# VHH binders against q8wuj3r1227to1361, part 7

Target 1, 135 residues: q8wuj3r1227to1361
Amino acid sequence: NDFAYIEVDGKKYPSSEDGIQVVVIDGNQGRVVSHTSFRNSILQGIPWQLFNYVATIPDNSIVLMASKGRYVSRGPWTRVLEKLGADRGLKLKEQMAFVGFKGSFRPIWVTLDTEDHKAKIFQVVPIPVVKKKKL
Short names: E, the ipSAE of ESMFold2; O, the ipSAE of OpenDDE; V2, 0.75 times the mean of E and O plus 0.25 times the DockQ between their complexes.

## First folded at step 4 (VHH)

Design e1 (framework vhh_7ubx_2; at its last look DockQ between E and O 0.25; V2 from the best seeds 0.00; counts 0 for: pae E 8.0 > 2)
Fold by OpenDDE, look of step 4:
Structure e1 (fold): chain B 135 residues (1-135), chain A 118 residues (1-118)
Amino acid sequence: as target 1 above (135 residues)
Amino acid sequence: QVQLVESGGGLVQPGGSLRLSCAASGFTFSSYWMTWVRQAPGKGPEWIATIYSGGDTMRDDSTKGRFTISRDNAKNTLYLQMTSLKPEDTALYYCARGLDEWSPFDYRGPGTQVTVSS
């Protein structure tokens, strides 16, 4: 799979390398504040670079991830997905797309799509992100 | 105090083999996973392999077929068996301690030089 990208409000962020692409959105304003990627060698060998990056993401940020190519689907780096609201014990497949949240709560719209062929998420997230209470 | 001391490096011809050792002290070796990394001049650190406390290993594909990581907990020693060495393997080789999945690289030795040249 050579075609992977993240699109935010009509703006596309293409993936350039095999691995994981990350786009960070400010949860208050809804603007993209950072765009980066982590190659497979980083994911597998030095995942703390990803961990450190995630640690620097401001709270109340929407974190988008998408895989490109044959990304490293196993290993310690996957724990970052849990940090960003994914369920524990998730099993990644050949492709993944993820909408996560960096903050003190887990929004209901946090979602992970895993597929062997194509992973895709189309989602509308209300801005600003707020903790919702069940009525 | 945590100490890691690499040894076994040297000059070898292409196709040769080396076995690197890393002597660990100052901590419960068996409780930590350990990693080999290397760094060539002008290049960033390159991950080679990690061996977890349970003995499972993770390796970079580029050296997976030639390099083998292992450990002897009784001797507090980490090993890297290198075979079919290539000039591009020339680098300073470090062993590093992994604390946990979020801090897998908290201590590193001074390194041992491996030079592959004809």
Scores: ipSAE 0.025, ipTM 0.390, lowest interface PAE 3.4, mean pLDDT 89
Fold by ESMFold2, look of step 4:
Structure e1 (fold): chain B 135 residues (1-135), chain A 118 residues (1-118)
Amino acid sequence: as target 1 above (135 residues)
Amino acid sequence: QVQLVESGGGLVQPGGSLRLSCAASGFTFSSYWMTWVRQAPGKGPEWIATIYSGGDTMRDDSTKGRFTISRDNAKNTLYLQMTSLKPEDTALYYCARGLDEWSPFDYRGPGTQVTVSS
């Protein structure tokens, strides 16, 4: 029940502690540029480490997140998901997986899966990430 | 200059109630989301509740609805109503201002001590 990872092009990125893990992919070339995790002690207080990390993510980046174990599913840190394209006001359940984007628009592939027992996303993202008109 | 000043803490017996206040100045209070956090000796900070500029609130279920966050934008004041206090609630309680989703919290008050003991 406490096993979690993010997989990008066959490579797994595990997390060793309860909380969330984050993998950042360059949206122009599709390469993983960062992997880090935020344990519950960071998420439950004033989450300056998470906010600063997200602020430094390059524009046009794909941002993957996954929960591990009993993560802090509430609090000010969750506003980061909305900034990365999650729907406003969505409540996190006991598990989550997220494919988001840092940039000037919201791609249609931005996806949040949150459920009590299992959260999983499998997705192919077009590279380079570009803004599209409707239709 | 941004200033946050907490008040309303003190010594109370188990089962008691307190209302904490956070007086804000030096910024447009109504435009910022505000948060209560507590820190017990020897422990890291623990989030209690957040109220957003639009008025929506979030709180940690660990208090089981005993604590309620509110704000009065006309008075530039944030509140935490605490009821059914337990010894485990003993901590320094402080308020913090949220900037936006890309910036960390950058201001907090010095805190007000809440001690729950017989």
Scores: ipSAE 0.013, ipTM 0.311, lowest interface PAE 8.0, mean pLDDT 77
ESMFold2 (binder alone), look of step 4: mean pLDDT 80; pTM 0.797

Design e2 (framework vhh_7ubx_2; at its last look DockQ between E and O 0.01; V2 from the best seeds 0.00; counts 0 for: pae E 8.6 > 2, SAP .729 > .668, placed apart)
Fold by OpenDDE, look of step 4:
Structure e2 (fold): chain B 135 residues (1-135), chain A 118 residues (1-118)
Amino acid sequence: as target 1 above (135 residues)
Amino acid sequence: QVQLVESGGGLVQPGGSLRLSCAASGFTFSSYWMTWVRQAPGKGPEWIATIYSGGDTYRDDSTKGRFTISRDNAKNTLYLQMTSLKPEDTALYYCARGLSEWSPFDYRGPGTQVTVSS
């Protein structure tokens, strides 16, 4: 079992099961509002639970995801990444880390890291999240 | 109209086995994936297993080694074979119809009670 966790402003959110861990951050104030995990059986068998969860995430939320163990890297559930700003046609690998956004636009800092051995994202997101114009 | 009727529940001792059935009518059974869920008193619904129209099955890890979902499309019947039952398996067991992997079930039966007790 690989070491996987999400850390937000110095606070660690470990994952205890193989699958996907999710941490939701309020984009206006920068506080963590929820965290949960989806084990492989859920991802594969009833992916709508993940979609339902994501649907309940308030707009203007930063959504962090990280895989643990041999997570289910394929299947309908992966579409949630697109919903959260990832590019289409994603091919996940053995490990993944994701910084997404629930909202009406795609911030430039939305990032997906896919690796076979280790996926990691270190990122600073300015709060409040605002739509940036490309200069 | 769509109808799902569970049966086969009852009182069993720990370590026992039980086979639940769900009789489906009012729709093309073979076209739908079906799911077993259960709800114990004071707890929320718990997903057990899903079987897709193509026959693929998915199960929750908590019961994966003990419960088996299957279906007989010719009989419009869904099954749940339970083995090595535990007291914590005590719950009302529901058969539920699923539309797709993207949406929750839209119909369920009234449930059949399973009680595991010594």
Scores: ipSAE 0.203, ipTM 0.609, lowest interface PAE 1.5, mean pLDDT 90
Fold by ESMFold2, look of step 4:
Structure e2 (fold): chain B 135 residues (1-135), chain A 118 residues (1-118)
Amino acid sequence: as target 1 above (135 residues)
Amino acid sequence: QVQLVESGGGLVQPGGSLRLSCAASGFTFSSYWMTWVRQAPGKGPEWIATIYSGGDTYRDDSTKGRFTISRDNAKNTLYLQMTSLKPEDTALYYCARGLSEWSPFDYRGPGTQVTVSS
């Protein structure tokens, strides 16, 4: 309820402020390459920073997000989730957790969990991340 | 062809006001998010405000409510009303169209210069 974190291979990445926590993992080797937070003032007032951050993420990256506290669940910043594989027109509730992907395809493990009380995802992602082709 | 053309810039004294316009053509203006950005000499780009297709607005707190974004979908025009201008507001101001690829904004205009001095 009162705490939020992202955990990757046993290592926790805690959040200190209300807003959105982001962890980026290299999809080729599975290493965490970035951890940052976007407080509510950024989500509301200067979403440009979030858009630019996501634009600079290398292709073939796994992008994890989790809400902390009372975050800004509306506004143009939420469109970044669509860029990372979330469904268009999604409605965020009071809590969210997200496993997304920066790349040219949408893996089946891209997942959004959003609810009023608790949002949690446990996910195993294949490394290296590759597009599966049908025959 | 998508075109965005800004106008309304110029030289203004501190404390003055300006209204910037951005004339849009070549796309369905009412369906896109539109944004104002500025860039001062020697500095990186700074986001000012965004207006959603439904009219909701989001602004950077750094202007402390001195700047107001608006749009007129019938005229395909985006506006920025600036008041209480300061020398620190001197910059090239340009409009940008909303997301279409990974870039947050897929097209911007050439900009209009705002200079606040004296």
Scores: ipSAE 0.014, ipTM 0.234, lowest interface PAE 8.6, mean pLDDT 75
ESMFold2 (binder alone), look of step 4: mean pLDDT 80; pTM 0.793
ESMFold2, look of step 6: ipSAE 0.012; ipTM 0.250
ESMFold2 (binder alone), look of step 6: mean pLDDT 80; pTM 0.792
OpenDDE, look of step 6: ipSAE 0.019; ipTM 0.401

Design e3 (framework vhh_7ubx_2; at its last look DockQ between E and O 0.04; V2 from the best seeds 0.00; counts 0 for: pae E 13.3 > 2, placed apart)
Fold by OpenDDE, look of step 4:
Structure e3 (fold): chain B 135 residues (1-135), chain A 118 residues (1-118)
Amino acid sequence: as target 1 above (135 residues)
Amino acid sequence: QVQLVESGGGLVQPGGSLRLSCAASGFTFSSYWMTWVRQAPGKGPEWIATIYSGGETMRDDSTKGRFTISRDNAKNTLYLQMTSLKPEDTALYYCARGFDEWSPFDYRGPGTQVTVSS
């Protein structure tokens, strides 16, 4: 019943199943290189498939996540987001939108929205992704 | 060969306590995160808690106040102290070996049955 999607530069990636949708963007070129989804049944326990998938994402990738339905959040879930730049110790709710980054640094634009009923992020990320220095 | 063997399960009344143990062998126990999960019939695996090699723990809020994960690296043993048990805690409890902080587990024992019933 719930509507969820990820949009990248005008192209929509709708969520067809309850769970988590993931879109991976190349941080150098800004193109979408992969997208997949993980059903709630997978997330119900240890989301090892998600861990494995994220582990295979190349460094310097922008990782977008969006939930559909009421996804199951567990402690280990936070490790996935932490790997992608989320803050440690964050509390997840039943809806989420996430813009993360896999790499050797944490960009300041990494952001997570968690809600019980709705989560949304509108984010502009400069490409190529580079480590910013304080002036 | 990696082996994990759970023990300590059984039948208990509501409000009771159990201490589960997991004997690990075939790998350097102290180098791995270890995890307890449970699975009730008709339900998927439910994460309970993970303990890192250094002893730091991560726990699910649903059981955080009642269940405590610990480990003895010298004995290659993982523990789950359960208190204030409820009927809904009835499940097969598994010990799982984590690979690192990024991979919760890659091996699981056969499990030990915990049944909470009056």
Scores: ipSAE 0.018, ipTM 0.305, lowest interface PAE 6.2, mean pLDDT 85
Fold by ESMFold2, look of step 4:
Structure e3 (fold): chain B 135 residues (1-135), chain A 118 residues (1-118)
Amino acid sequence: as target 1 above (135 residues)
Amino acid sequence: QVQLVESGGGLVQPGGSLRLSCAASGFTFSSYWMTWVRQAPGKGPEWIATIYSGGETMRDDSTKGRFTISRDNAKNTLYLQMTSLKPEDTALYYCARGFDEWSPFDYRGPGTQVTVSS
């Protein structure tokens, strides 16, 4: 119910606060380079901390996000998902899980799962991340 | 049956103040985030401010410091306090119940006209 974590290559990154957690993986080496959380008070207000964090993520990075608890699922903060490859106009429900990418292309494995009770993604991402498709 | 009814508009001189009200019925007002939107002649709708169920607010930067959104959950009423009004604030102002971040309303009232001129 209220258990939320992100797992990368067997290592778990749990969240201790309601809101969202973010894990950033270097797309060249496949190593986790950042883990942080954004509590609801940050998501509800002027979400400068989140916007700046996403803006400073290096290109060619895999970005994982997961909700914990009753997170803020609306507001301007959700536009960062589009910057990371989510489809525009998607509505977040009470839970979310997201595998995104910061870079000049949208990999086919970019995935958002959002549901009222449980959101979960299992994904294998090829490393290094390279552009493989056109069309 | 969701109903939203705005009031408090009118003709006001530049530099003046108005407080708009939005009376809500037909739903659990305290559980929804609420939004003010305006529409000037010849323009598309413009988001003004949103207030969440917990009282936190989010405002459009262009009106920050002049317009304040608030709510009274005991009276099922949403407010917009406007100060230092300018002619460019002339518009139909309406309240809306929150739906999602890209379309901040799923139900709206008929609006109340605010006209700023002298």
Scores: ipSAE 0.000, ipTM 0.104, lowest interface PAE 13.3, mean pLDDT 73
ESMFold2 (binder alone), look of step 4: mean pLDDT 80; pTM 0.797

Design e4 (framework vhh_7ubx_2; at its last look DockQ between E and O 0.16; V2 from the best seeds 0.00; counts 0 for: pae E 9.8 > 2, placed apart)
Fold by ESMFold2, look of step 4:
Structure e4 (fold): chain B 135 residues (1-135), chain A 118 residues (1-118)
Amino acid sequence: as target 1 above (135 residues)
Amino acid sequence: QVQLVESGGGLVQPGGSLRLSCAASGFTFSSYWMTWVRQAPGKGPEWIAVIYSGGDTMYDDSTKGRFTISRDNAKNTLYLQMTSLKPEDTALYYCARGIGEWSPFDYRGPGTQVTVSS
């Protein structure tokens, strides 16, 4: 079975189509702001819908992503992950799960899990999201 | 007015090389990220490579190592150097501009045809 979902504070956000599922959480208060899916056909082309969506995400937002099915692991859309805190030059496999951040700094909890069979992240994020300093 | 005009396409043999150009006018070329996209008959658009205003590049896996995207900001021109061409590379190739980082592409050219055959 090909099961994909994102869960935030007990609420499940399932995916209906192959591609990626995106959930955005306000980093100040921890509320879910939006839930959106992007099909593989959008990810392979010129993905203006995805780029525009990410541009509208408010600063200081937690961005969760999960794949469904055999999604497109290549193309310009993957630069979105880097802008949300993934390492440059990332190599995606057939499944991915991602906890990222849109803002002026990169929190230590930003996490990408990618594998051929499954990808899973369980993460607790401190709210409000703040920049930490080294001792 | 904004214009993008591709050139340099044509008929080539497998294993050959070709350099495509995209002449830009009507905007501040150096401020925009640019991309090459191709479309084969009966297929949807397929991105190939992108170059950001800072000079970083990213490539589709199928063309990585064979194609090189570059830009000459003094001449307002985007390039695609293609080597080791395969019949699968046969397509209409066009350039497109983005509106800043990660913005939607808002203009594209009419394209230049590349045909790879024995």
Scores: ipSAE 0.006, ipTM 0.215, lowest interface PAE 9.8, mean pLDDT 74
Fold by OpenDDE, look of step 4:
Structure e4 (fold): chain B 135 residues (1-135), chain A 118 residues (1-118)
Amino acid sequence: as target 1 above (135 residues)
Amino acid sequence: QVQLVESGGGLVQPGGSLRLSCAASGFTFSSYWMTWVRQAPGKGPEWIAVIYSGGDTMYDDSTKGRFTISRDNAKNTLYLQMTSLKPEDTALYYCARGIGEWSPFDYRGPGTQVTVSS
């Protein structure tokens, strides 16, 4: 399945290459501040570019990820999902969609969808992102 | 303190060769995998080659077959032998230390400039 994109507030961000697409949203203002992609060659070899990129993402950012094509679903790069709030020990499948958060807490709306055929997340995140107390 | 210092860069003609060196200090060099990274103006950094602590190597497709990464643990030095250089190889070349295999690097040097031009 080569049809993959991230849409934010009606604007679509397509991916051109197999791998992982990333869109970063400012958690305070709700605007897209950056988008990029990481090819399989980067994910498969040494994923330092992804790690560095994520490290440079400002705190309180919503981080969207989506796979395209036969992306590299295994390897150390997947740890970045944990960094962004995904559960430990997750195993990716042929497709993935992810809504994560870069910050000092894990919002309840952090979500990872893994599917063999398609992965999709439709989600509304309240802006600004704030730490919620569990009721 | 961890230090990495690249050297060997310069101006070369297309098809030429250069050998870059990276002097490492402040850590047990032999225990770390090392990476060469380059960054051209207006572009993001790109991975070139990795040599693991065990000596295994990996290359980006853009440099595979032309570049050779090696290390001398006794000298705490990382090398990059570049051959068949192309104008598109023009960039600032960095030596980077990996924390571990498959881990991101945590240190890099100031870089050495490589310019390929006729």
Scores: ipSAE 0.014, ipTM 0.276, lowest interface PAE 8.3, mean pLDDT 87
ESMFold2 (binder alone), look of step 4: mean pLDDT 82; pTM 0.818

Design e5 (framework vhh_7ubx_2; at its last look DockQ between E and O 0.11; V2 from the best seeds 0.00; counts 0 for: DP in h3, pae E 11.1 > 2, grease 25.1 > 24.2, placed apart)
Fold by OpenDDE, look of step 4:
Structure e5 (fold): chain B 135 residues (1-135), chain A 118 residues (1-118)
Amino acid sequence: as target 1 above (135 residues)
Amino acid sequence: QVQLVESGGGLVQPGGSLRLSCAASGFTFSSYYMTWVRQAPGKGPEWIATIYSGGDTMRDDSTKGRFTISRDNAKNTLYLQMTSLKPEDTALYYCARGLDEWDPFDYRGPGTQVTVSS
């Protein structure tokens, strides 16, 4: 599957390289503030670049990820998903889509889709992102 | 204080084997992922393998068939068994406290030099 993209409010962000595409959304304003990608060589060889990038993401950011091609589905870089709210011990497959959150809490809408054939997430996230308390 | 000390490196001929060790102290070793990385001169760090406390491993495909990561939690020691070594494997090899910390590279040993040459 060579077709992968992230779409935010009608605007598409295509992925050009095999690996992981990342789109960062400001959780307060709902606008895209960053768009980048990490090739397989980076994911596998020097995943610290991804770690550093994620570390620089401001708190209260929605982080979208999507794989393209045969991305590196294993390795230290996958821990970034946990950092962004994914369940610990997740097992990635040949395709993945991820909606995460950078912050001090884990929103319930954080979700990971991983499949061998196609991974897709369609999701509406209320802006601004706030910590919800059960009443 | 967290300490990691690698050992077992040295000069070896192509096709040879080495077993690297990493002695860990100053933290609950069994609770952390542990990782081997290497860095050759002029190159960035290269991930080799990661092992969790339960023994599950993740490995780079380029060395998967030749290198084996393991650990002994009772001894607070991480191992890297290297076989069929190639000149391209020449590098400084580091162990790093793994993935429960956001920047595991901050907790690494000084490294042990592996040189593969005829």
Scores: ipSAE 0.017, ipTM 0.296, lowest interface PAE 5.9, mean pLDDT 88
Fold by ESMFold2, look of step 4:
Structure e5 (fold): chain B 135 residues (1-135), chain A 118 residues (1-118)
Amino acid sequence: as target 1 above (135 residues)
Amino acid sequence: QVQLVESGGGLVQPGGSLRLSCAASGFTFSSYYMTWVRQAPGKGPEWIATIYSGGDTMRDDSTKGRFTISRDNAKNTLYLQMTSLKPEDTALYYCARGLDEWDPFDYRGPGTQVTVSS
């Protein structure tokens, strides 16, 4: 389980350090716009680097996250998952994988998988990401 | 009403020192994490340091040897001691309260300008 990565349209984005790996995808064109890791020392403190990073993600962005190794699974940093569409009252286990969204609505494909030994998501996201019309 | 008011900025020569203060009111100061952030002209906001309710601190590695965050809970005041100032430290410096809300910038002051120039 020390082999952690995020894959988007066949391209792999490997993890560098224990903690959380993040990949951001533009929701209009489906292209990866950033790949960043946040190590445990950042997650244990007030996670300003992570919060600032998330705050600057453009609206209409798909945000992928995956744990590597024994990550810090508690603390104030976990609130970014709620901002990206996870349910409130979230309890993380020893591994996590997450497909979230930065925007004004919550798509149905927002998904969190958290388990003690392995977390994995396979997801197809329609591009462009749009809010469903009321009919 | 929650208020944060920064002071202590100004013009200083390279190599100089400044001590910034952030006076807090309208909440139980000792119960919250407090943070210093700076924003240089034309750049986005940059985290400097955080001090936890219990007094432990965390600093960005780039400033760890030059900047020291502290708090005085009896005076409801947050401090940033800056030494060995460089022109790259020129920015608006402001304090921010912790994460009791969804927005990581839930309460911040108007800031105090620090300008490092010969």
Scores: ipSAE 0.005, ipTM 0.171, lowest interface PAE 11.1, mean pLDDT 74
ESMFold2 (binder alone), look of step 4: mean pLDDT 79; pTM 0.791

Design e6 (framework vhh_rezetamig_d1; at its last look DockQ between E and O 0.16; V2 from the best seeds 0.00; counts 0 for: pae E 9.9 > 2, placed apart)
Fold by OpenDDE, look of step 4:
Structure e6 (fold): chain B 135 residues (1-135), chain A 120 residues (1-120)
Amino acid sequence: as target 1 above (135 residues)
Amino acid sequence: QLQLQESGPGLVKPSETLSLTCTVSGGSISSGSYYWGWIRQPPGKGLEWIGHIYYSGDTYYNPSLENRVTISVDTSKNQFSLKLSSVTAADTAVYYCARGLDEWSPFDYRGQGTLVTVSS
């Protein structure tokens, strides 16, 4: 059976619906400030709900995503990943896990895992999130 | 300047197929950067996404309409079309063809819309 979840500092956020689960973390305080999901029907269509949601995410937020089921791996919504720091030209598969960042820079810890069967990311992100300066 | 124009019958009988065509001018639909779709607004209701098609031919349909919807593209005519089968009164709406971007503005260009009434 399909099982997907996001866990933040020991707190587990299970996915209930097929699609993409999103957890937003305050990059300054490290606490979860938002938890939502987008069903395949939303992802498949014109995903204005997702776009709007992402647009409203405060800057300096860590954005976690995980797929459940056979999510829609193609379409305009995937551009959100780029907006959140993913590389362009991504080839998504049937499962994904994503650690992104909404802000004016791309942290090095932004990462995407995409697989046909299982996607998983274990990531430690330093809080507060700060732009690294080159020495 | 990009322009989209809907065309087709404004009246369709129940159980028949609604057919609309969108003619695109001032730009080519033969671009992978855009998707071309249909949306509608029933009287007194909000905007509803019907579906869209990419230049590649990949289609995406509203799950609620998927079994009745067919969207196609004719690059030679710079047109794309909508077919909605087995219509009912619930399908009465102003229908818009629109262009969506791979970015954050799915409705940067839209036709003026055409009213399609389903009535016997």
Scores: ipSAE 0.018, ipTM 0.287, lowest interface PAE 6.6, mean pLDDT 88
Fold by ESMFold2, look of step 4:
Structure e6 (fold): chain B 135 residues (1-135), chain A 120 residues (1-120)
Amino acid sequence: as target 1 above (135 residues)
Amino acid sequence: QLQLQESGPGLVKPSETLSLTCTVSGGSISSGSYYWGWIRQPPGKGLEWIGHIYYSGDTYYNPSLENRVTISVDTSKNQFSLKLSSVTAADTAVYYCARGLDEWSPFDYRGQGTLVTVSS
């Protein structure tokens, strides 16, 4: 019943433990460059490992996140969502799915879905990722 | 030279409120690049994040403590504080105040730490 995964161009990246799964995609070529997981114990403590990981993500990267399990919540780790384009003052419910971006601008396709029972995003992202002009 | 100094009682009775103040010297809390927080280390356990606050007043708390914790800032005194209500023996720990960067770095400065014991 707690089934979670990230799918990129037909390839699935499943979650095997409670916490957050992260998939990083190069925004220039659209290839997956990283798949990493962070357990709830890391997210609820001082999450040095997550902070360092996100800080080392190359600019112009698409960052996908999906939660599994209970007690995904506010904390310093949720600041990484804001750094990847989520709205400031974020409050997570029991589940989340996120399509974010590491770079100098915030694309319009950055999306967060958070709900008590199920979170899901289906998104098509233009490649290469470029800054859109203002209207 | 930045310094953080915890102050407050070292012994708190069960069910009462733990109250700590962190005084910042050698730097300013009102800098827009930092957040200010509290962490603790219970005996024989690792560090546990309690929460943090920005100079703007925005706060973030550990969900396991959220309904018992308040963190506040007084920029005019260059201080921030922790209140943890309804304490039990499980709240016995060394408490540290700390600074973190608004640029994704973990806390980069912390105080000496102060042991708070919850005992009858």
Scores: ipSAE 0.006, ipTM 0.212, lowest interface PAE 9.9, mean pLDDT 75
ESMFold2 (binder alone), look of step 4: mean pLDDT 83; pTM 0.847

